# VHH binders against Band 4.1-like protein 4 (epb41l4a): the designs that were tried, part 3

Target 1, 289 residues: Band 4.1-like protein 4 (epb41l4a), of Danio rerio (Zebrafish) (Brachydanio rerio) (o57457r11to299)
Amino acid sequence: FYCEVLLLDESKLILTTQQQGIKKSTRGSVVLDYVFSHVNLAETEYFGVRYCDRSHQTFWLDPSKTLAEHKDLIATGPPYTLYFGVKFYAEDPGKLKEEITRYQFFLQVKQDVLQGRLPCAFNISAQLAALAIQSELGDYDPYKHTAGYVSEYRFVPDQKEDLEDSIEQIHKTLLGQVPAEAENNYLAIAKTLEMYGVDLHPVFGEKQAEYFLGLTPVGVVVYKNKTQVGKYFWPRITKVYFKETQFELRVLGRDCNETSFFFDAASKTACKNLWKCCVEHHTFFRMPE

## First folded at step 12 (VHH)

Design n2 (from m3 with A33V G55S S56G)
Fold by OpenDDE, look of step 12:
Structure n2 (fold): chain B 289 residues (1-289), chain A 125 residues (1-125)
Amino acid sequence: as target 1 above (289 residues)
Amino acid sequence: QVQLQESGGGLVQPGGSLRLSCAASGFTFSDYVMSWVRQAPGKGLEVVSVIYPGSGDTYYADSVKGRFTISRDNAKNTLYLQMNSLKPEDTAVYYCAASEGVYEVSGTEVYTDYRGPGTQVTVSS
């Protein structure tokens, strides 16, 4: 058995039968423990390991299941590629207990921005990138950081020179910020972005209209054509149900009436995953941080 | 063929304990919502406890909170219900139930795709 876990710092953790005793019969929790230990995490509840099936659908490794029970993972064949990441985004990362946890959040959010999962306006991108630079390089030094030094880094999709110039200018203003401070400031800005911590699931509504259901720290968000058309806080969600490809979200209204919203997923597998993710989010975020 | 088989029921005095087990086969146990439901004499079915896949989140009826503990062993395809501090009102036929995708917060609705034949639990002096 051969598993590769990609970490948020872009390093790779190799798990094998020979070294770690990992087998198909190994529980997901064991794999998670190895990963969490490797990155020295104590607040493990926020994190997970995900994988992609052959259709590029993302799944979280279930700690209660054996690797063999992850049929869609096994079907990908070795090497089994896993991705360490934030599973549940803290509403306020600044309230996380440990610096290392915040650091991992920082890395995750940086990746989210880079990969376009977390869109942000130009000015916000520049600020975030500058903070990231401050964290990595420290204080601006005109002797070390000559014009164009930011171009060696990537922060956003389709990064252009104008952004890099802006980043350089902002970086000069961040003198004195230690890495932890810069990272905290990064997260403080990022958490305010609309798509922060949103786990998107494509679905179909009535008449095969395309929607996305976003699972967030505060509830479920419904997107139609990239526009938010609904937001339902977790406490208002009274039922989450799926059958085959049909997904039902029952919501308690302010008038104390329940309304069911129905969506169709592209497959039973997708629908089941949506349901599972929804249930897990509901379970996680109903508890106070 | 899907099979659920409860065991562990019996007669116990008030304040006593029982541990129910449910052996499951014929479906992917680890993916299913597992529940204990019970039916007391002259009453309808009620959800006692639910354990969800993955998260391991659990639900308990108010009447059994603090006394009952639901758990599952996916490796053994077995559902458990540890019942402590049993009361006469806990007397019922206890059923093991499996559902593919039902998450209901109130626990008032009974959704079962599969259900076992049940095991009798009698709490009496």
Scores: ipSAE 0.753, ipTM 0.889, lowest interface PAE 0.5, mean pLDDT 95
Fold by ESMFold2, look of step 12:
Structure n2 (fold): chain B 289 residues (1-289), chain A 125 residues (1-125)
Amino acid sequence: as target 1 above (289 residues)
Amino acid sequence: QVQLQESGGGLVQPGGSLRLSCAASGFTFSDYVMSWVRQAPGKGLEVVSVIYPGSGDTYYADSVKGRFTISRDNAKNTLYLQMNSLKPEDTAVYYCAASEGVYEVSGTEVYTDYRGPGTQVTVSS
């Protein structure tokens, strides 16, 4: 068995039978524990490891299953590629107990912004990028940071010169922020963005109308044409069900009446994944017991 | 093709213990919501306990909470129910049940895509 785990700092952790004793009979939890130990995480409940199948669908590695039971992963290799990342986004990353946990969240959200999963307006993009550069480079120094220095870095998908000029001007104003402060300030801004921590799943409604279901820290959000058309908080969701390609979400209204919403997924595999992700979010984001 | 087979039932005195087992085959056990459902004489089906895939979250009926423990071993495709401090009102046929795609927060709704033949538990002095 030969596996590469891609980490959020762009480094790799290599896992093999010879080095770690990992086999197809090994549980996913053992793989996760190696990754968590490697990055020195104690607050592990927010994190997981993903894989991509041959159809380019992504799945979270299940800690309770053996690697062999992940048939769609096994079909892709050897070698196998796994991706470490945030699975459950904390509503307030500033409340995370350890700085290393906040650092991993910072790396994840920075990736989300760069890859376009977390859209932000020009002014917010400039602020976020300036905070990222403050964390990486420290204080602005005209002898180190000559004209055009921002161009050596990528922070957003469409990084044009006018944005880079704004980043430089904001960087000059951040004098004295140490890396941990800049990273925390980055997260404090990013957590307020609409798509923060949103896991999108395409579904279809009546007349094959296309929707997306967003699994978020606070509940399920329904999007049509990139516009929010429904929002259901986790405590109000009483049932999540699927059969074949049909997905059902049952919600308790303020009047104590329950209403079910039905959607179709593109395939049974997609529907099952949506169901599993939704249940996992519901379990995680309910009030602590 | 799908099979669920309960075992471990029997006659016990009040205050006694039993451990029920359910051997499963013919489906991907680790993906299924597993439950124990019972039917007392002259009554309908009642959910006793549920264990969800993945996280392993559990539900217990109020009548058994603190006395019964549900568990699963995905490597052996086996569901368990440890039943302690048994009472005469626990007398019932106990069924192993499996459902894919169900998550229901009250834990009181019965879902049995597949159900075993049942095992009799009798608590009597």
Scores: ipSAE 0.470, ipTM 0.739, lowest interface PAE 1.5, mean pLDDT 90

Design n4 (from m3 with A33V V50I V110L)
Fold by OpenDDE, look of step 12:
Structure n4 (fold): chain B 289 residues (1-289), chain A 125 residues (1-125)
Amino acid sequence: as target 1 above (289 residues)
Amino acid sequence: QVQLQESGGGLVQPGGSLRLSCAASGFTFSDYVMSWVRQAPGKGLEVVSIIYPGGSDTYYADSVKGRFTISRDNAKNTLYLQMNSLKPEDTAVYYCAASEGVYEVSGTELYTDYRGPGTQVTVSS
């Protein structure tokens, strides 16, 4: 029995029965502890380990459950692939206590941008990429960084030469920024993006209309055709309920009346996951950072 | 078959302590919201405490905050309620309840898919 944990730096951590005593009966918390220790995290509350089922639905490893109890994971068969990542995005990563925590956030957000989960305009992409380059390569050096040196890196989906050129130009302006500073600046920009820290869950509304529910640091966002049609802060969320494939979100209005919004998930499993994620977000973010 | 069975109730003096247990079977315990509800003589059912699947999130009625502690052991499929500083007004039949997917912030609404037969808790001098 062994698990492969993909880390945010693209390295892989292998957990085996022989080396770490990992078994199906092992609690998720044990796996998390190994991962967190490996990346030297102190602020572990922001992070988790996720996996994908056979239908490519993403789940977070539940620390309170054994690996065996993660039926969807077990069903994938060995090797069990896990992904380390940010579970709860700090509203302001700059306020994180530890540099290592910020670094992991940086890596996660960088990945989010690369994989298209965090869309950004061209100019923002260029700035973020330049900061990432500054973090990795340091100050621009005309003797080391000849034209086209940015092309060796990937920062956004379908990266084009014009972006790379822009990145090079911006990089030249970042002289003197140490990695931690560049990363912090990266996060300072990224946190302002609309889709920062949004955990999207596809659902159906009335008449089978397609929606996404976004779980964010500040609340639940409702998207219809990539357009935000609702935003409800966590303190206004009074009830989260699911039954089979039906999901209910009850919201306290400004008029002190409660309104329930109903959605349908593609499956009971998806609905349950949505509910769980929603509850976890609510629990996490109702407390001050 | 789903089964919930409470234990640990009894007679205790004011200020005393009891620890209730609920043994669960017949469903995936770790996935369920577990709660303790109670019914005092002449009163309706009230939610005492709720613990969600992960165990980190809990709810307590105002009347029991600081005195009661809910916990769960998923490995043992067991729910617990540690009751300290018991008062006469805590006298009731205590039920273990399970719900699949209810998160209600106020804790005022009772949602129960499964409920045990209950255990009597009597606080009296």
Scores: ipSAE 0.774, ipTM 0.898, lowest interface PAE 0.5, mean pLDDT 95
Fold by ESMFold2, look of step 12:
Structure n4 (fold): chain B 289 residues (1-289), chain A 125 residues (1-125)
Amino acid sequence: as target 1 above (289 residues)
Amino acid sequence: QVQLQESGGGLVQPGGSLRLSCAASGFTFSDYVMSWVRQAPGKGLEVVSIIYPGGSDTYYADSVKGRFTISRDNAKNTLYLQMNSLKPEDTAVYYCAASEGVYEVSGTELYTDYRGPGTQVTVSS
């Protein structure tokens, strides 16, 4: 057995039978524990390890299953590629107990912004990027940060010169912020964005209309195109069900009546994954912090 | 072919304990919601306890909370019910049940794709 675990700082952890005794009969929890120990993480409940199948769908490694039981992972290798990341986004990352946990959240959210999963308006993009560059480079120094220095880095999708000029101007105003402070300020802004911590799943409604179901820290959000058309908080969700490709979400309304919403996933595999992720979110976000 | 087989039932004194087991085969056990349901003489089916995939999320009927513990061993494809402080009203046939794709917060609805033949539990002095 040979796998590479890609960490959020883009470094790799190599796990093998020879070095760790990991084999196909090993449980996912053992793999997770090696990763958590490697990054010195104590607040592990927010994190998981993902894999991608041959169809480019992503799944969370199940800690209770053996590696062999992850059939769509096993079909991709050896070698295997795993991805460490935030599974459950804390609603307020500033309340995380340890700096290392907040740092991992910062790395994850920075990646979310860069990859376009967390869209930001121009002014917010500039602020976030300036905080990221303050964390990485420290204080603006005109003798070290020569014209165009921001272009050496990528912080957002479609990073054009007008945005880079704004990033530079804001960086100049951040003098004295140490890396941990800049990273916390980054998270404080990012947590207020609409798509923060949203796990999108494509589904179809009536007449093959395409929707997305967003699993979020506060509940399930229904999107049509780019517009929110429904929002159901975790405490008001009373049933999550699937059969084949049909997904059902039952919600308790303010009038004490229950309403079920039905969607179709592209496949049984996608529907089962949506169901599992939804149940895991519901379970996690009903626990007090 | 799916097979569920309960064991561990019997006659026990009030206040006693029993441990039920359910051996499962013919499906991917770790993907299924597993449950214990019971039927007392002359009554309908009652959900006793539910355990979801992953094993950490559970439900218990109010009548058994604090006395019964559901667990699963995914490596052995086995479901368990530890029943402590048994009472005469716990007398019933206990069934092992499996379902895919259900999560219901209150646990009051019965969801089964498969059900075993059951094992008799009798609590009597």
Scores: ipSAE 0.431, ipTM 0.727, lowest interface PAE 2.0, mean pLDDT 90

## First folded at step 13 (VHH; from n2 with S55Y)

Design p6
Fold by OpenDDE, look of step 14:
Order: structure tokens, then sequence, then C-alpha cells
Structure p6 (fold): chain B 289 residues (1-289), chain A 125 residues (1-125)
């Protein structure tokens, strides 16, 4: 029995029965502890380990459950592939206490940009990429960084030469920034992007219209055809309910009246997951930082 | 088969303490919203306390705030209710309840998919 944990730096942590005593009876918390320790995290509350089922739905590992109780995980392996990542995005990563925490946030957000989960305009992409280059390579050096040196890296989906050229130009302006500074600046920009820290869940509305519910640090965002049609802050959400594939979000309006919004998930499993994620976000972000 | 079984009830003097336990089986305990509800003589069912899955968000009725503490041990599939500073008004049959998929901040809505047989708590001098 062994798990493969993909880390944000693209390295892999192997957890085995022989080395770590990992078994199907092992609780998720133990796995999390190994991962968190490996990456030297102190602020573990922001992070988690997720996995994908055979239908490619993503779930967070429940620390209170044994691995065996994650039936959808067990059905995928061996090997059991896990992914370390940010579970709760800090509204302001710059206020995180530990440098290592910020670094992991940086890696996560960098990945979000690369994989298209965090869309950004060309100019923003160039700035972010330049900061990432500054963090990794340090100061621009004409003797080391010959024309086209950025092409060895990938920062955005469908990266083109024009972006790479822009990145090189911006990198030249970042002289003197140490990695921690560059990473902090990266996060400072990224946090302002619309899709920063948005956990999207596909759902259906009335007449089978397609929506996304986005769970964010500040509340729930409703998207229809990539357009935000609703935003409800966590304190205004008074009820979250699911039954089978039906999902209900009850929101307190400014007029002190409550309104319920109903959605349908693709499956009971998806609906339950949406509910759980919603409750966890609601709980997490209601707690004082 | 789903089973909920309460224990720990009894007779106690005002100001005393009791700790209720609820043993759960037959369902994925960690996924369920767990609640303590009570029914006093001649009164309806009242939600006393709720503990949600995940990070353990809790709800308490105003009448028990500061005196009762709900907790859960998912490893043991057990729900607890620590009751301190008990009052005669706390006399009731206490039920352990389980529900799936209900997160309600006000605690005014009682959702119970499963409920135990209850345990009697009597506070009397």
Amino acid sequence: as target 1 above (289 residues)
Amino acid sequence: QVQLQESGGGLVQPGGSLRLSCAASGFTFSDYVMSWVRQAPGKGLEVVSVIYPGYGDTYYADSVKGRFTISRDNAKNTLYLQMNSLKPEDTAVYYCAASEGVYEVSGTEVYTDYRGPGTQVTVSS
C-alpha cells in the first residue's frame, strides 16, 4: 500500500506501509501530517490534500476518515495519487505569518495561472511570470540569460513568444528583488484577480441552465456563462442544504428577508461535495484570522 | 442498520453536571450533522446543540449557551454533550439526532434523518 503525493514544486512524496506505516486503516490526518511536515508548514490550516476519483471529480482528504473510508480514492489505486495544495486561499497572502506558507501559496497560485484556473490579462501574465522568473533565477544577467531564456519556462496556457519577450523585458526591471520579495509581489498582484481563490463547482439552475458556484474567501459567487450574476458574502449565507442532487443556498438580503437559491449538481456525490466544501469555507472564514 | 444510542442521563441536583454520549453506527458518522435535541414534559422538541462536519462549527440554543458543550469523536463514532450548571428547566428527554446535508446558522430548523431512543435527564433538588 502506497500513496503518491504530488507537491506544488512538482516533486513527489511517496508514502508507503514499509516506510511510514501507511495503510488503508490510516486516518487522513496522519497523511496530512506527513505531507505538512515534509514541506515544513506551520500554518497548516490553509492547506490540504486532494484526490480525484475515476470521474475526475476532486475531493479533499478528510482528516477524520481512514483512507479506506475514502471509497472513491481506494477505487483509483494503487497507486493512490494525492495532491498537496491550498484549500483555503487567504484573502491577503501578504499577511500570512510564515515565509514558507507564502512560498507554498506562491507555488499554488503559479500553478493556478499555468493551468488556467486563474485567468489573467496579457500584461498581468507578463508581470507575474517576470516575478516568478526573478524568484527562480534571480537578477537578470546578460551573460547567463541570453535571448529566449524565458522560453524554457511555462507560465500560462498557450504561451506565445510575445509574452516571453515581455517577460524578459520586465525581468530586467526587477533587479535586486530577493525570492521572498518577488514571491510576495507575485501574490500581491494575483490576489487582485477575479478568479483568485475561487473553488468552482458546476451546477444547473432553472431549465437546466449551466452555472458555476464559486467558493471564495469572502463568500459564494454565482457564475452564468462566465459572467458573475451573484455574490453573497459568508455572513449573509444562513443556510446551506442538499438533498440528493439538489442544492439550496439561503441568503439574507439587505432588507432582512431570506431568499433561497436552488441548484442541481450532476450527481449526489458532487452535491454532497459542494455542500461540504461550502460548509468548510463558511466555517473557516468566519473564524478570526 | 442505522443506530443511535444515548447514554449518560440521570438525576442530578441543580448546579450539577452530566455528560451525555451517543454511540452511532450504520452510517458514515463523520459526514453527518449531529445534534442534541430535547423534549421537556408538555413541550415540543427543542434543538439544544448542533455540531457540523468538518471543522466542528457548533450551534447552541440560547438557553444552554455557556453551560453546554457539544463535541464529537469521529474515530469512535460518538457524540457528546457536556452539561454543566444544570437547571430544573433542563429536565427533559435528550435525543441524539443525525442529519445529512443541513447547515443552518440559526438552528431553528430541526432536521433529523435519524434519532435515538433518548435518555432522561432530570434536574431536581
Scores: ipSAE 0.790, ipTM 0.905, lowest interface PAE 0.5, mean pLDDT 95
Fold by ESMFold2, look of step 13:
Structure p6 (fold): chain B 289 residues (1-289), chain A 125 residues (1-125)
Amino acid sequence: as target 1 above (289 residues)
Amino acid sequence: QVQLQESGGGLVQPGGSLRLSCAASGFTFSDYVMSWVRQAPGKGLEVVSVIYPGYGDTYYADSVKGRFTISRDNAKNTLYLQMNSLKPEDTAVYYCAASEGVYEVSGTEVYTDYRGPGTQVTVSS
């Protein structure tokens, strides 16, 4: 068995039978524990490991299953590729107890911004990127940071010169912020963005109209044409059901009446994954802490 | 073909313990919501306990909370119910049930897409 786990700092952890005793009969929890130990995490409940199947769909490694039981992962290798990341986004990352946990959240959210999963307006993009560069490079220093230095880094999907000029100007104002402070300030801004911690799943409604269901720290959000058209908090969700490709979300209204919403997924596999992720979010964000 | 087979029932005195097992086959056990459902004499089906796939979250009826423990062994395709501090009102036929794709917060709705033949539990002096 040969596997590499891609970490959020762009490094990789190599897991093999020879070095760790990992084989196809090994449970996912053992793999997760190696990863968590490697990155020195104690607050592990927010994190997981993903894999991608041959159809380019991503799934969380199930800690209760053996690696062999992850048929779509096993079919892709050896070698195998796994992706460490935040599974459940804390609503307020500032309340995470350990700095290493906040650092991993910072790396995840920075990646979310860079990959376009967390859209930011121009001014927010400039602020976030300046905080990221303050964390990476420290204080602005005209002898180290010569003309065009921001261009050596990527912070957002469409990074143009006017944005880079703004980033540089803001970086100059951040003198004295140590990396941990800049990272916490990054998260404090990012947590307020609409798409923070939103796990989007494409679904179809009536007449095959395309919607997205967003699994979020506070509930399920329904999107149509990039516009929020529904929001259901976890305490109000009373049933999550699927059969074949049909997904049902039942919510309790303020009038104590329940209403069910139905959607179709593109495949049974996508529907099962949506169901599993939704149940996991409900239990995580509804469980006593 | 789906098969569910309960075992471990019997006669026990109040305060006693029993452990029920359910052997499952014919479906991907680790993906299914598993439950124990009981039927007391002359009454309808009642959900006793539910265990979900993945992280294995559980539900217990108020009448058994603290006394019963549901568990599953996905490697052996087996569902368990440890029943402690048994009371006469626990007397019932206990059914192992499996349902695909259900998660219902109250835990009181009965979902028995597949159900075993049941095992009798009798709590009596």
Scores: ipSAE 0.567, ipTM 0.781, lowest interface PAE 0.8, mean pLDDT 90
Fold by ESMFold2, look of step 16:
Structure p6 (fold): chain B 289 residues (1-289), chain A 125 residues (1-125)
Amino acid sequence: as target 1 above (289 residues)
Amino acid sequence: QVQLQESGGGLVQPGGSLRLSCAASGFTFSDYVMSWVRQAPGKGLEVVSVIYPGYGDTYYADSVKGRFTISRDNAKNTLYLQMNSLKPEDTAVYYCAASEGVYEVSGTEVYTDYRGPGTQVTVSS
């Protein structure tokens, strides 16, 4: 067995039979424990390890299953590639107990912004990027940070010169912020963005109209054409069910009547994954943090 | 072919213990929601306990909470129910049930894609 776990700091953790005794009969929990120990996490409940199947769909490694039982992962290798990341986004990452946990959240959210999963407007992009550069480079220093220094880094998908000029000006105002402070300020801004912590799943409604279900820290959000058209808080969700490709979400209304909403997934595999992720989110977020 | 087979039932005195087992085959056990459902004489089906895949969250009917423990061994494809402090009202046929995609907060709805033949549990002096 030969596996590379890509970490959020862009480094790799190599897991093999010869070095760690990991083989196809090893449970996912053992792999997770190696990763959590490597990054020195105590608050592990927010994190998981992902893989992609041959169709580029993403799944979380199941701690209760053997690696062999992850058929779509096994079909991709050896070598196998796994991705460490935040599975359940804390609604307020500032309340996380340990700085190392907030650091990993910072790395994840920075990646989300860079890859376009967390869209933000020009001014917010400039603020976030300036905080990221303050964390990475420290205080602005004209002898170290020569003309065009921001261009050596990527913080957002569409990073043009006018944005980079704004980033530089804001960086100059951040003198004295230590990396942990800058990273916490980054998270404080990012947590307010609409797509923070949203796990999107494509589904279909009537006449095969395309929607997305967003699994979020507060509930399930329904999107049509990038616009929210429904929102159901975790405490009001009473049933999550699937059969084949049909997904059912039952919610308790203000009138104490229950209503079910039905969606179709593209495949049974996608529907099962949506169900599993939704149940896991419900379990994690229904209780107060 | 899907098979569920319960075992471990019997006659026991009040306050006693039993452990039920359910051997499963013919499906990917670790992906299924597993449950114990019982039927007392002359009564309908009652969900006793549910165990979900993944994080392994469990549900217990109020009548058994604190006395019964559901567990699963995915390596052996086996579901268990440890029943302690048994009472006469626990007398029933206990069924092992499996469903692929059920999650329901109240725990009162019975969903069985598959159900075993049951095992009799009798609690009497």
Scores: ipSAE 0.524, ipTM 0.755, lowest interface PAE 1.0, mean pLDDT 90
Fold by ESMFold2, fold request of step 19:
Structure p6 (fold): chain B 289 residues (1-289), chain A 125 residues (1-125)
Amino acid sequence: as target 1 above (289 residues)
Amino acid sequence: QVQLQESGGGLVQPGGSLRLSCAASGFTFSDYVMSWVRQAPGKGLEVVSVIYPGYGDTYYADSVKGRFTISRDNAKNTLYLQMNSLKPEDTAVYYCAASEGVYEVSGTEVYTDYRGPGTQVTVSS
């Protein structure tokens, strides 16, 4: 067994039979524990490890199953590639107890912005990028940060000179913010964005109409043509069911009437993954404790 | 072919205990929602307990909370129900059931995509 785990700081953790004793019979929880220990996490409940199958679909490694039971993963290698990341996005990452947890959230959300998964308007993009630069470089220093220094870094998908100029101007205003402070401020802004912590799953409605179901910290959001057309909070969701490619979400209205919404996934595998992710979100976010 | 076979039923006095087992084959056991459902004489089916795959959440009918414990052994493809402090009202045929993709918060809805032949539990003085 030979696996590389890509971490959020762009580094890799190599896991092998020889070094760690990891075999196909090893449970996912053991792999997760090695990764969590490597990054020094105590608040591990928010995090997981993903893999990509041959069809380029992503799945979370199941801690209760052996690696061999992850058939779509096993079919891709050896070697195997795993991706560490945030599985359940805290509604308020500023309330996370440990700085290392907030740092990993910062890295994840920074990646989400860079990859276009967390869209943000020009002014917000400039603020976020300036906070990321403050964390990375520290205070603006005209002798160290020469003309064009922002262009050496990528913060958003379409980073042009006008945005880079705005980033520089904001960076100059952040003097004295230590890295942890800048990272917390980054998260405080990012958590307010519409797509923060949204796990999108493509589905079809009636007449093959295309929708996305977004699994979010507060509930399930339905998107049509990139527009939110429904939002159902976790406490009001009473059933999540699938059979073959059909997915059912049943919601309790304020009038105590239940309504079921039906969608089709592209395949049974996609439908099962949607179901599993939805149940896991419901379980995690239903019990606030 | 999916097969479910219950065992461990019998006659027991009130306050006694029984442990039911269900041997499963023909599907990926660790991926399925497993449940115990029962049918008392002259009554319909009711859910006793549910255990979900992976994260392992469990649900119990109010009438059995604190007395019954559901568990699973994925290595042996076996579902269990430990029944303590048995009451005459627990007299029923107990069925092992499997469902691929159900998650329902009340725990009272019956989902038996696959169901075994059942095992009789009789609680009598």
Scores: ipSAE 0.452, ipTM 0.726, lowest interface PAE 1.7, mean pLDDT 90

